VHH binders against q84jc2. Designs and how they scored, part 102

Target 1, 232 residues: q84jc2
Amino acid sequence: MSKMRNLVEEKFLEFYESWVIQLELYLHQLLIAHNNNTMSETELRHLISKLTTHHKAYYTAKWAAIREDVLAFFGSVWLNPLENACSWLTGWKPSMVFRMVDRLRKSRVVLVEAQVKKLEELRVKTKFDEQKIEREMERYQVAMADRKMVELARLGCHVGGESVMVVEAAVRGLSMGLEKMVKAADCVRLKTLKGILDILTPPQCVEFLAAAATFQVQLRRWGNRRHYVTHS

## First folded at step 7 (VHH)

Design i46 (framework vhh_8fcz_2)
Fold by ESMFold2-Fast, scan of step 7:
Structure i46 (fold): chain B 232 residues (1-232), chain A 125 residues (1-125)
Amino acid sequence: as target 1 above (232 residues)
Amino acid sequence: QVQLVESGGGLVQPGGSLRLSCAASGFTFSDYAMNWVRQPPGKGLEWVSGISGSGGSTTYADSVEGRFTIIRDNDKKMVYLQMTSLKTEDTAVYYCARISYKLWYLTGSEYFDYEGQGTQVTVSS
């Protein structure tokens, strides 16, 4: 059955549709810039800053939305089934961006040995941060099961006027825990992106951001086509 | 065959205005974002402005922000660039572009649908 959209879902769906459309326009700008050998370092840095600001705007909007309804981000209505299937803690898996970095090795823009070493160090750190969050999520899921079971036991033993307040407090606690975990995952995403951009030269940053944006836009396009075909 | 035919360029004095037109054919126009790019003398291609397939979203290079407006008419399969307060630095050949990144992502090769010869804009006194 189709999920009913609440106010948070409606607002974020409208935001996300617009955000992705703007990302594709920035992608076009990145592709033109990639072919322009006459752009100054200052001009390239300004373009990189536009993309960085655009991604920060996404997380600003996301964190405001999860404060209201974090569960909207687990099985999001603004994502197609393919995008949802590829999600790791409400977004892309941080280590996957190193696959975009691997594309740079096939480009004319050569990575120097010092950059390769720093990128490998960052990859290892990112994987460690991912595993730490996965352990936190596992602990959270165990705690959720225990809390739910004890609340059900209390309601079964002593149903009264206070039961509604107890259930509301438990649900609020669960939502706050998920919000903290989603924000932690998003912080790893942002730190990984910043780390890569700090290691790369401005032309390499433009190519990396173009590769990442292309993958994001194409994943959405592939999933929308597949979703349409499976429904028809 | 995808065709993009630019027109509307010419000689104009600093502070003047021009409207560039691009006629598209050979594809479902409303499914694609459209771009204006330019090549100043002795420089590479510079991205100027983009508009989404629906026309609901636009973006501009900093150098033209507030002076240029990109619009489209999907029924007529046209995209336009309204240029005001023109500067000598705006002198360039202007191209209407449909950009394909599918091949770039899969093969490592960039693909730009520049079917037209562009339209020359010269800003001089």
Scores: ipSAE 0.499, ipTM 0.817, lowest interface PAE 2.5, mean pLDDT 83
Fold by OpenDDE, second read of step 8:
Structure i46 (fold): chain B 232 residues (1-232), chain A 125 residues (1-125)
Amino acid sequence: as target 1 above (232 residues)
Amino acid sequence: QVQLVESGGGLVQPGGSLRLSCAASGFTFSDYAMNWVRQPPGKGLEWVSGISGSGGSTTYADSVEGRFTIIRDNDKKMVYLQMTSLKTEDTAVYYCARISYKLWYLTGSEYFDYEGQGTQVTVSS
């Protein structure tokens, strides 16, 4: 059966479609910069800044939306099944980006030893942070079978005015917990991204960002083709 | 082979209107978002507008928001840019652009294409 979309889902779907379009354009610019090697460091930094700003805009929109309905992001109707399958707490898994960094090392990009060391340190830190969040999420998920959830299940069978209020309160409580976890995950994502960009030179940043954007865009396209998902 | 052919450019006075067209071929048109970009004289390439594959979503640069409208016809494999209230700063070569990429872990290759020659838009009194 077809899933009904709520207002938050519809709005974010529209936002995300536009955001991805812009991402593709930035990717185009990144590829131009990477292929031509004619841009100055200042120009490259400016391009990098545009990308980082674009990503910040996503999280700004996301955080606004999750305040209204965080559950929408655990369904993520704006993503195809493949994208959803690759999602970790409503987004990309932070440690995944280090594989993209590894790709840089195998490419024409030469990382100095100091960069390699810092990247490894960041990798370890990122993994540690992921694990902490996962543990907290596990604890939270186990807690889903707590008293409030039992009450929710019980009250769900008997719809009344007071019962509805209790159910709504319970759902709000759950949502707040989920929102906290999502924000924590997003924080790790942002910190990881910033960390990588701080270690890499501007040309390396451009290549990294291009790889990341390529992955995101191609994953979406691949998933859409495979699952015949259309996004409007 | 992917081909994009732009047309519709010309000379127009400030405040005037133009409609650009882009004819696409060589790929599944509806599967790709399409974009308009432009290169002003002496400046780099800048993004103007984008439209999703289905045409359901559009986005614009701040500089053209409210003045330009991007539309596509998937049956005809066409993308259009309706430009209104044109300004001198809109003077540029306009290109229809598509982006193609291979997943980096599959081939390590990235590429982009706007195979068109571009169309000159000149806004001058």
Scores: ipSAE 0.067, ipTM 0.572, lowest interface PAE 3.4, mean pLDDT 85

Design i47 (framework vhh_8fcz_2)
Fold by ESMFold2-Fast, scan of step 7:
Structure i47 (fold): chain B 232 residues (1-232), chain A 125 residues (1-125)
Amino acid sequence: as target 1 above (232 residues)
Amino acid sequence: QVQLVESGGGLVQPGGSLRLSCAASGFTFSDYAMNWVRQPPGKGLEWVSGISGSGGSTTYADSVEGRFTIIRDNDKKMVYLQMTSLKTEDTAVYYCARASYKLWYLTGSEYFDYEGQGTQVTVSS
């Protein structure tokens, strides 16, 4: 719709494609570490640090992009339709990662009782934080449906410089509200991720990160296979 | 410039009540979650309560649940902490703190951007 929107989409698409390629390389290293279980704790901590830095780079780039055009992250052109359908406020739903954590109970490295209790506490807190954000989104949607917004939408259907300017100003206001909610959701994501990594041992962190990266990479591959048929 | 100014502290008997106030300036108040944190003598900071930017959601530490109530008035740019059934262990300096949308890894485990100067609450017979 705007030159700024098109430029943001183009730049983030290039960033995201490179970021996913690097994620797949890290996933390969995580799977080798997990399957062979021969790396030292120092080597495992270094690998975990690389993944943590990689995720931080994603949110740094995302926050810069949403400052320019948050709407690019709703129905993103760099994601396939399956990835977009699975998004909760422009990203993964924080509570879903606890399904991956539950698999650690059946791993070769056993969770101790103290870890299980801390993870359950974190799960409850994460669900509570999600519900708070969902209530804010509900309020935002109600505000969008109020009489003033309905009138602005009607006015925008009529051609004229003044009508277009009024609608553009209203859309900018709505975008600022969405930006704040997306940042709030991203804070819950990062808090949940940090919380899990702080509770787990390095081998358990590797297994968790491998499960998370596998899900992300497979979701992308499943969506691409199902949506487009390739003959090669 | 961001400013947070607390007031309402004082000396109170066990079982008594106090209302703390925090006046905010220098930012769009309704855009930020606000919190109360406290520091007992000789101890570290303890989170007490939080309220969302809209005022629609509140949270409390287990130690104060049912005794304290956090309220905000966005028109007046104020956040309040209504304290009832005060105990000697509630003795602390109470700080108003602004939460920010910062990356967890950039700020550590706490994401409070700004704190006020604090107001002393002493619960003693």
Scores: ipSAE 0.000, ipTM 0.112, lowest interface PAE 15.7, mean pLDDT 79

Design i48 (framework vhh_8fcz_2)
Fold by ESMFold2-Fast, scan of step 7:
Structure i48 (fold): chain B 232 residues (1-232), chain A 125 residues (1-125)
Amino acid sequence: as target 1 above (232 residues)
Amino acid sequence: QVQLVESGGGLVQPGGSLRLSCAASGFTFSDYAMNWVRQPPGKGLEWVSGISGSGGSTTYADSVEGRFTIIRDNDKKMVYLQMTSLKTEDTAVYYCARTSYKLWYLTGSEYFDYEGQGTQVTVSS
């Protein structure tokens, strides 16, 4: 039902706008924490926990929404065109966060050899999991184009209860397949984020989370500004 | 040309109330989240509260939750901090600060791109 689809989009738009605003406020706490040598490890861990909980809240809301309408997450109305252009399977590409970690390592953050080794192992595993999902999505899209879509087109030419039920079942099957792939991609995202935070010290976690949040907030701001700029 | 001007600080007794004001100019005020940060004597900067550009979302440090309220008036280009049940531990210089969107760890940028001159709050009997 199109009205139900619209309600899912409206509800998630409202959630996402509030979620991003809260992320920006957490970013300010992270930036101050990074420049404050008086913060205890307990205080830093509490701040890291707030950010982790905030990201978990996003995926809880997302998975509820995709169960109702996964297609809303492909070309999302709550994202600007720049954010949508940078999306990989409805979200950030897991391997991109290692570019942030690498910049911290090379430019400022002093990582011990044991951390570098663990981060390299995690990077390889993340890239492997990412490529596995890309292969599954490609196979799904090829199968959809070569058989499922042809079948749907043929069934759409026949009128009757049997044809209607088969078409509806096929559409539900396609949506369920996409939902499964989106959830798989999100699991890689969460495992990658957790893995990095488990390897880094609390001050390094604050630096990493500040970098990630800054990029996300900045990308949204750049996209919103450029969307409203006329190139006259 | 970007300016943030704080006012409203002063001497107040424990349990008292005070309202801080920050007048912003030189930028599109509603496009930016605004913050209050403080520096107690002999300590580093402590983030106190933040408010979204629209005013629809607010957040507070655990030390001030339930006692302080951050408000903004986008038409007047003002952000306020309403302080109640003040404690001696709230004694600090309070700064109004605008959101930074730069990757500070790569560029060495400040955590906020603009801060005001500050206003002194002293809570003493």
Scores: ipSAE 0.000, ipTM 0.336, lowest interface PAE 12.4, mean pLDDT 80

Design i49 (framework vhh_8fcz_2)
Fold by ESMFold2-Fast, scan of step 7:
Structure i49 (fold): chain B 232 residues (1-232), chain A 125 residues (1-125)
Amino acid sequence: as target 1 above (232 residues)
Amino acid sequence: QVQLVESGGGLVQPGGSLRLSCAASGFTFSDYAMNWVRQPPGKGLEWVSGISGSGGSTTYADSVEGRFTIIRDNDKKMVYLQMTSLKTEDTAVYYCARHSYKLWYLTGSEYFDYEGQGTQVTVSS
């Protein structure tokens, strides 16, 4: 139902705006921590835990919302066009976070050989999981583009109740398939994030999370500018 | 030129209330998230509260949640911090700060690109 769909979008827009503002504020705390050499390892671990909990809260809210309307997450109204253009299955592409890891190698934070080896192993595993999901997505898109399904959707606007019920059941089945794929992609995202944080030291985790949050916030800012195509 | 001017600080008794104001100029105010940060005597900066450019979303440090309210008036280019149930540990210089969108890992650091001169809040009997 259109009314239900619009309500899900409005509710998640409110949630997402609050979530992004809190992410920006955690970013400020991460930058203060990075510039304050007096913070203990325990204090750094606590800050990292706040960020991890914040990201988990996002996925909890997202999975509740996609249960109601998964299509709201494809071309989301709470994201600007630039953010939507950079999305892979309703979120960040898991392998792209390794660009943030590569930036750490050029900073004061030095990765030891054992960490480099583990990060490369994680990168390969992440890419493999990503490709597996891409194959399932391709299969699903081919099924969705089937002439028969498109024709049934068109006819559902004008034919009697029996035909309408059949079309509605088919659309609901397709939505459940998309929900399963989105959750699979989100699981790869969470596994990748956890894997990186498990390999890095607390100061390195702070720098990584700051880099990732800065990129996310900056991408949103660039997309919200009237002349975003010329200013980045 | 970007300017942020804080006002409303002063001496209050524990349990009292105070409203801080920040007047912004030199930029499109509604395009930026705004924050309140404070510096207690002998300590570093502590983030207090934030508000989105539209005013639709607010967030608070655990230490002030339920006691402080951040609001903005985009027509007047003002952000406010309403403080209630003040405690002695709220004693600090309070700064209004504009959110920075710099790519930190490329530039070395910067979390706020502009902040004001601050306004002193002292909670004492």
Scores: ipSAE 0.000, ipTM 0.157, lowest interface PAE 16.3, mean pLDDT 79

Design i5 (framework vhh_8fcz_2)
Fold by ESMFold2-Fast, scan of step 7:
Structure i5 (fold): chain B 232 residues (1-232), chain A 125 residues (1-125)
Amino acid sequence: as target 1 above (232 residues)
Amino acid sequence: QVQLVESGGGLVQPGGSLRLSCAASGFTFSDYAMNWVRQPPGKGLEWVSGISGSGGSTTYADSVEGRFTIIRDNDKKMVYLQMTSLKTEDTAVYYCARPSYKLWYGTGSEYFDYEGQGTQVTVSS
């Protein structure tokens, strides 16, 4: 059994499993740093840098993969059903991270007025960019569901080389629009994350990143540990 | 305390074979993907091959595909690079490294977590 080069789902599954394992290890380090306040500013900045590099790593791998097969990211095999159900344009909804920011307002490391103002400005900007992408996706979905696309889908069920070629051309056309939208959404995610980290002090960055990673890891664990027994 | 120790390098004639080994310690080995990277004389780091934590998936640089095989033994905490049909252009210091994700998709990265000390491979007639 030879391995084929263009197996995007298999390759990204292997990448993502390793990426999540490393995220859990970074989360452990973040929680130690947050709970004990024992690390120097230099050590905190190094840890924050490792997390930002790790997140950039995810998006560069994703963008390489979506150039090959963007549809692999809709209903991803490397995500459990709960994670897939919570996805917004193949990832986390950017405005969601401000839920983590809100807990910092009750933190022992208090936010100053200037930080609160900048975070609120960033929240508004993020929500605006998010809604702009949502409107573009709505237009794409309407175009996808038009009569021509429905007829092409019917042809996909018919046996024959001609039908296969026509369906493949249509799918390639659809994927080009999706790739652009996914990249736009990912840019909003990265800008939002960078914006928050640029506003916060290193101890506040650690607390924020710990909250964000905890949510991501727990969502995955909740979906993975739910077991149903059939009595059939 | 994370440690990676490479071994198995040496002098070999073109067309020959070598097996490189990397012994890992200080972390849960099966939780991490592993890579081989090399640095030819006077050049930057070049990614060679990668293997997933489970060993279920492998990737190779175009320059070595069909000639090199990466394998791992999680019980022994070892990763290996079996090198065949060696060419003079394969001359380099070979390093065992925990991956930056760029290595999985054929894009080079100079950032390597827990990079080892390296082992010299010289292919000469």
Scores: ipSAE 0.000, ipTM 0.154, lowest interface PAE 13.9, mean pLDDT 79

Design i50 (framework vhh_8fcz_2)
Fold by ESMFold2-Fast, scan of step 7:
Structure i50 (fold): chain B 232 residues (1-232), chain A 125 residues (1-125)
Amino acid sequence: as target 1 above (232 residues)
Amino acid sequence: QVQLVESGGGLVQPGGSLRLSCAASGFTFSDYAMNWVRQPPGKGLEWVSGISGSGGSTTYADSVEGRFTIIRDNDKKMVYLQMTSLKTEDTAVYYCARPGYKLWYLTGSEYFDYEGQGTQVTVSS
């Protein structure tokens, strides 16, 4: 899609392209590790730490960017249309990761009963946190639509320099509220990811992270074959 | 008809250097990240290094960081591994690998579309 990009969009597009390239290189490491039964627990934990640090870097960059322009994350120019269509509040839906966990139930590295119980408890809590965020966003969207409609009606009746200041104030208010909601959703994502990794053994963590990264890379490839994303 | 052909291995003394080469055919080379993996005697496959399709990003296993350099030439459809300060622990069969994670995700059974025949690196005095 042809769109004019602002500086936040340009900088985050550059960051995201590099971040995804590194994720794919880490995915290759995970796939090799998954099929290597001679790796030590220390070696596996170090690889898991690299992935955890990589995901943390994404949220560090994202939160810096949304502080400047949160609207850039709604219909992001660095994501293809398929990736954007699959987004839930500017990112992956937290409960989606439990589909990756379900893959482990059919793998060579079997989950023990205690892990299954803890994962179910985490799944229920994650779903609860998602529903809470969804209710807050719905309330925000209703309030935002009402305010926007009132402002549009006023602009239709009274035009002039004063209307520019009112529109700017409304946009600032919208952006601040959305920033809060996006950060809340990202906190649920990070808590869910950490929770799963804390429950799983190192070999299970490697398989889980490989499944998640494979899905992310594959979704991007499927979408890009219909719509190309170019370097700026 | 994806084909990967490795070469450049041999016997070298500790502290020595070797340059491994991999010739690729049967696919659009620049669309794929490429990896070097190795299998030491009596061990499973170990990931060594990776390079993005454009060559703009590289990554290395901790055991080879600062000693090995991965390079690619997309016009020649080649990927290389420059190895320096070789150690006895680097003794392995080295493979050039194109990832097939699409199949792994769907079937759980294959993660490489094709691995080459490999090239033996032996580090001993």
Scores: ipSAE 0.217, ipTM 0.648, lowest interface PAE 5.1, mean pLDDT 82

Design i51 (framework vhh_8fcz_2)
Fold by ESMFold2-Fast, scan of step 7:
Structure i51 (fold): chain B 232 residues (1-232), chain A 125 residues (1-125)
Amino acid sequence: as target 1 above (232 residues)
Amino acid sequence: QVQLVESGGGLVQPGGSLRLSCAASGFTFSDYAMNWVRQPPGKGLEWVSGISGSGGSTTYADSVEGRFTIIRDNDKKMVYLQMTSLKTEDTAVYYCARPTYKLWYLTGSEYFDYEGQGTQVTVSS
């Protein structure tokens, strides 16, 4: 229903605006913590936990929203065009996060050999899981171009209450398939994030999270500069 | 010219309260999140609290949550830190800070531009 769709988009837009504002405030805390060598391990772990909880809150809200309208997440109204152009299956591409990890290798805080090996193993596994999802998406696109979909599109050209029901049922089925793929991609994102944080020390986690949040906040600000007031 | 001027610090007894003020000028105040940061004697900078540009979102360091309140008045271009139930551990120079929106990996630790002169808070007898 179009009214339900509008409400889902409106609700998630309100959530996302607040979520990003809170992320920027956490980023400020991470940057101060990164430059403070007097913080205890307990204090650093608690800060890392705040960021982890914040990201989990995003996926909780997202999964509730895609259950109602997964298509809202393809070309999202709460994202500016630059953010949308950088999206892979409604979010960040998991393998790209290892570019942030590579920057840690060049920092003053050096990764030990055991960490480097575990990160490389995680990178390979993440890339494999990412490629599996890309193949599923290719199969989905082929299925959409299948004779059955062409027939349904043709049927939709002949307006009538009865034929509209058939088209709506088909669209619902396609949406359920997309929801499954988006959730699979999000699971890879969460496993990759958790895996990196489990391998890194607390100071390295703070540096990694600060780098990731900085990129996300900057991408949004750069994209918003293209629109005087806001993105539509 | 961007300028931040802190005031309101002083000597206070444990359990007491103080209100810090920061007057901002030279930029569109409501477009920027604002932060309070402190430096205790012999320690590095500690992040204390942050407030969004609209004032609709706030966050606090665990050590001050429930005791401190950050507020802003965009018409007056002011940000405040209301401190209650003060402890000796709260003794520090307090700074008002505006983010620069630079990639800190390219610019180093200069993410918080235009930090003010600071205001001293001393919690003791």
Scores: ipSAE 0.329, ipTM 0.722, lowest interface PAE 3.8, mean pLDDT 83

Design i52 (framework vhh_8fcz_2)
Fold by ESMFold2-Fast, scan of step 7:
Structure i52 (fold): chain B 232 residues (1-232), chain A 125 residues (1-125)
Amino acid sequence: as target 1 above (232 residues)
Amino acid sequence: QVQLVESGGGLVQPGGSLRLSCAASGFTFSDYAMNWVRQPPGKGLEWVSGISGSGGSTTYADSVEGRFTIIRDNDKKMVYLQMTSLKTEDTAVYYCARPEYKLWYLTGSEYFDYEGQGTQVTVSS
């Protein structure tokens, strides 16, 4: 099993490094596009489409990987300690995205009343879905700490026999439960991202995506620099 | 001191080709993605193309995709922009740019180190 887990970690590390490099290149395009009045709405929509496709590619790869080893995503080896410390259920916390949306209100492009109303409705819905998943995770963690699971762990100390088979079945069930919760969290992330992009105009979408990508790239750079400074 | 020196611009007729060069110094070249940005007469900066530090990944603006190719030579500390099928709309000063990130600013021009000189490309009959 350790070999299979190592292969998942190795493959996703390689994928993630390439994915982040590509995100940084898209970020450069977004930053120049941000205040450029010469770009058509069609050109801006195509750029936004490249970013949404890029994010969908991440979740396609992630869901394939968690099918093999969901635990690889809890304390991921492809993330630095700062990135891991900022994770909520193996990724960004959906409600945090609205902090970036709120920064758009200070930009040169003002949100109209209808957009503000729709964004607030989406924020409330996102918070509700987020809290529902948090309650499911709490129930899962309580079940893990339950006396029954503690007893199964103790029985697993026996070599061979039915007790080993029962423990292995329980561990598989726990992994499947985590996979379900991670996918549920990712669905909230994708629905929140799509919802925001559906409400915003193309120039506002470019600004939002640039802000999100800048934070993600800088968080990685800050974590990497902290590690260097700590070890110097 | 970071230095980026562009060259290779000139006057070319529509449908023609040019190769722009950028010589980099003062930093570990292979650690940075590099970009080409342009400024048409009387307009703001427009992003043209980007290449990752290793050269393994590239991106292009829709207006130039299929016509321009960005390449780099890390040993020579050079980045190039091969331009083909040039259009009058490609007339601009072209700048080689290294990314810089400032979280408190969300405007594109503040996120690149580049020289004010650039290299002029004029596409005219």
Scores: ipSAE 0.109, ipTM 0.587, lowest interface PAE 6.0, mean pLDDT 82

Design i53 (framework vhh_8fcz_2)
Fold by ESMFold2-Fast, scan of step 7:
Structure i53 (fold): chain B 232 residues (1-232), chain A 125 residues (1-125)
Amino acid sequence: as target 1 above (232 residues)
Amino acid sequence: QVQLVESGGGLVQPGGSLRLSCAASGFTFSDYAMNWVRQPPGKGLEWVSGISGSGGSTTYADSVEGRFTIIRDNDKKMVYLQMTSLKTEDTAVYYCARPSYKLWYLPGSEYFDYEGQGTQVTVSS
């Protein structure tokens, strides 16, 4: 769809490339901080704050873009096929983040009983919120197969401008529904991220954020290499 | 195969300037972000600066912001650290480092598998 590429896709491609480059630079800071026991708690909290702000910047840009074209985020052109295959409602699946949390149990610093309990409570709550959104997606899929939508599709094949306007209105309504669902999923993502960071100590936060960023950067690198090898 | 060779260190007076160089070989240089890290005497590694593969983005530790500049030449496969207004606390062995993304769990200090031999910077009167 090179000729019909819209402005939202072009601008978000530019934004995302810069955002990922900056994430990789923050990852390097996190890796050094994790290996360095001379950093103060204040210095670690400042680094954690920089990454939290960086993730918030992503969602600010995303929500501006989906207001204009939510469909650009389903099968995104700025993501490689492997990244797209791992997407759940236009981003990472909230429950999968707890895989990064499980890796903290292998660290030199032991999680205390109170933290383990709070993380498990957060995991259960996150899974519950995730399932609510999955039910909403099921409702959306049912609406797409609704008798009225099927009738509108049939009419659009045989009639001119009047049918086109009715179909366009229906598609815009469905796009608004997708925008609300994507924002709901992003709210669960942000709530889960904040919840984890609120439970963990600053050194544990650095380790968690480093693991998460490493996974994101590595997934992109492997997807890009695989694409090149299979297509070259 | 993968090799990083630092140079340009030396003795300099406070307020002076120095330029460090890092020659890279054995990998597609422009595909990787590059870092400068340092180890002061008797202390652990401290991250100093990073530059993206394209050179379009740079970032610095708060302690060096405004005094140091990281640059790269992808055609020559070189990374440079231009240091100005040097302070005694900048005294350290400086390493050029390429990050490893091999492990996504962090069991130890094996995060930069391709760090070079280092170059000594001493700032004293």
Scores: ipSAE 0.006, ipTM 0.468, lowest interface PAE 9.3, mean pLDDT 81

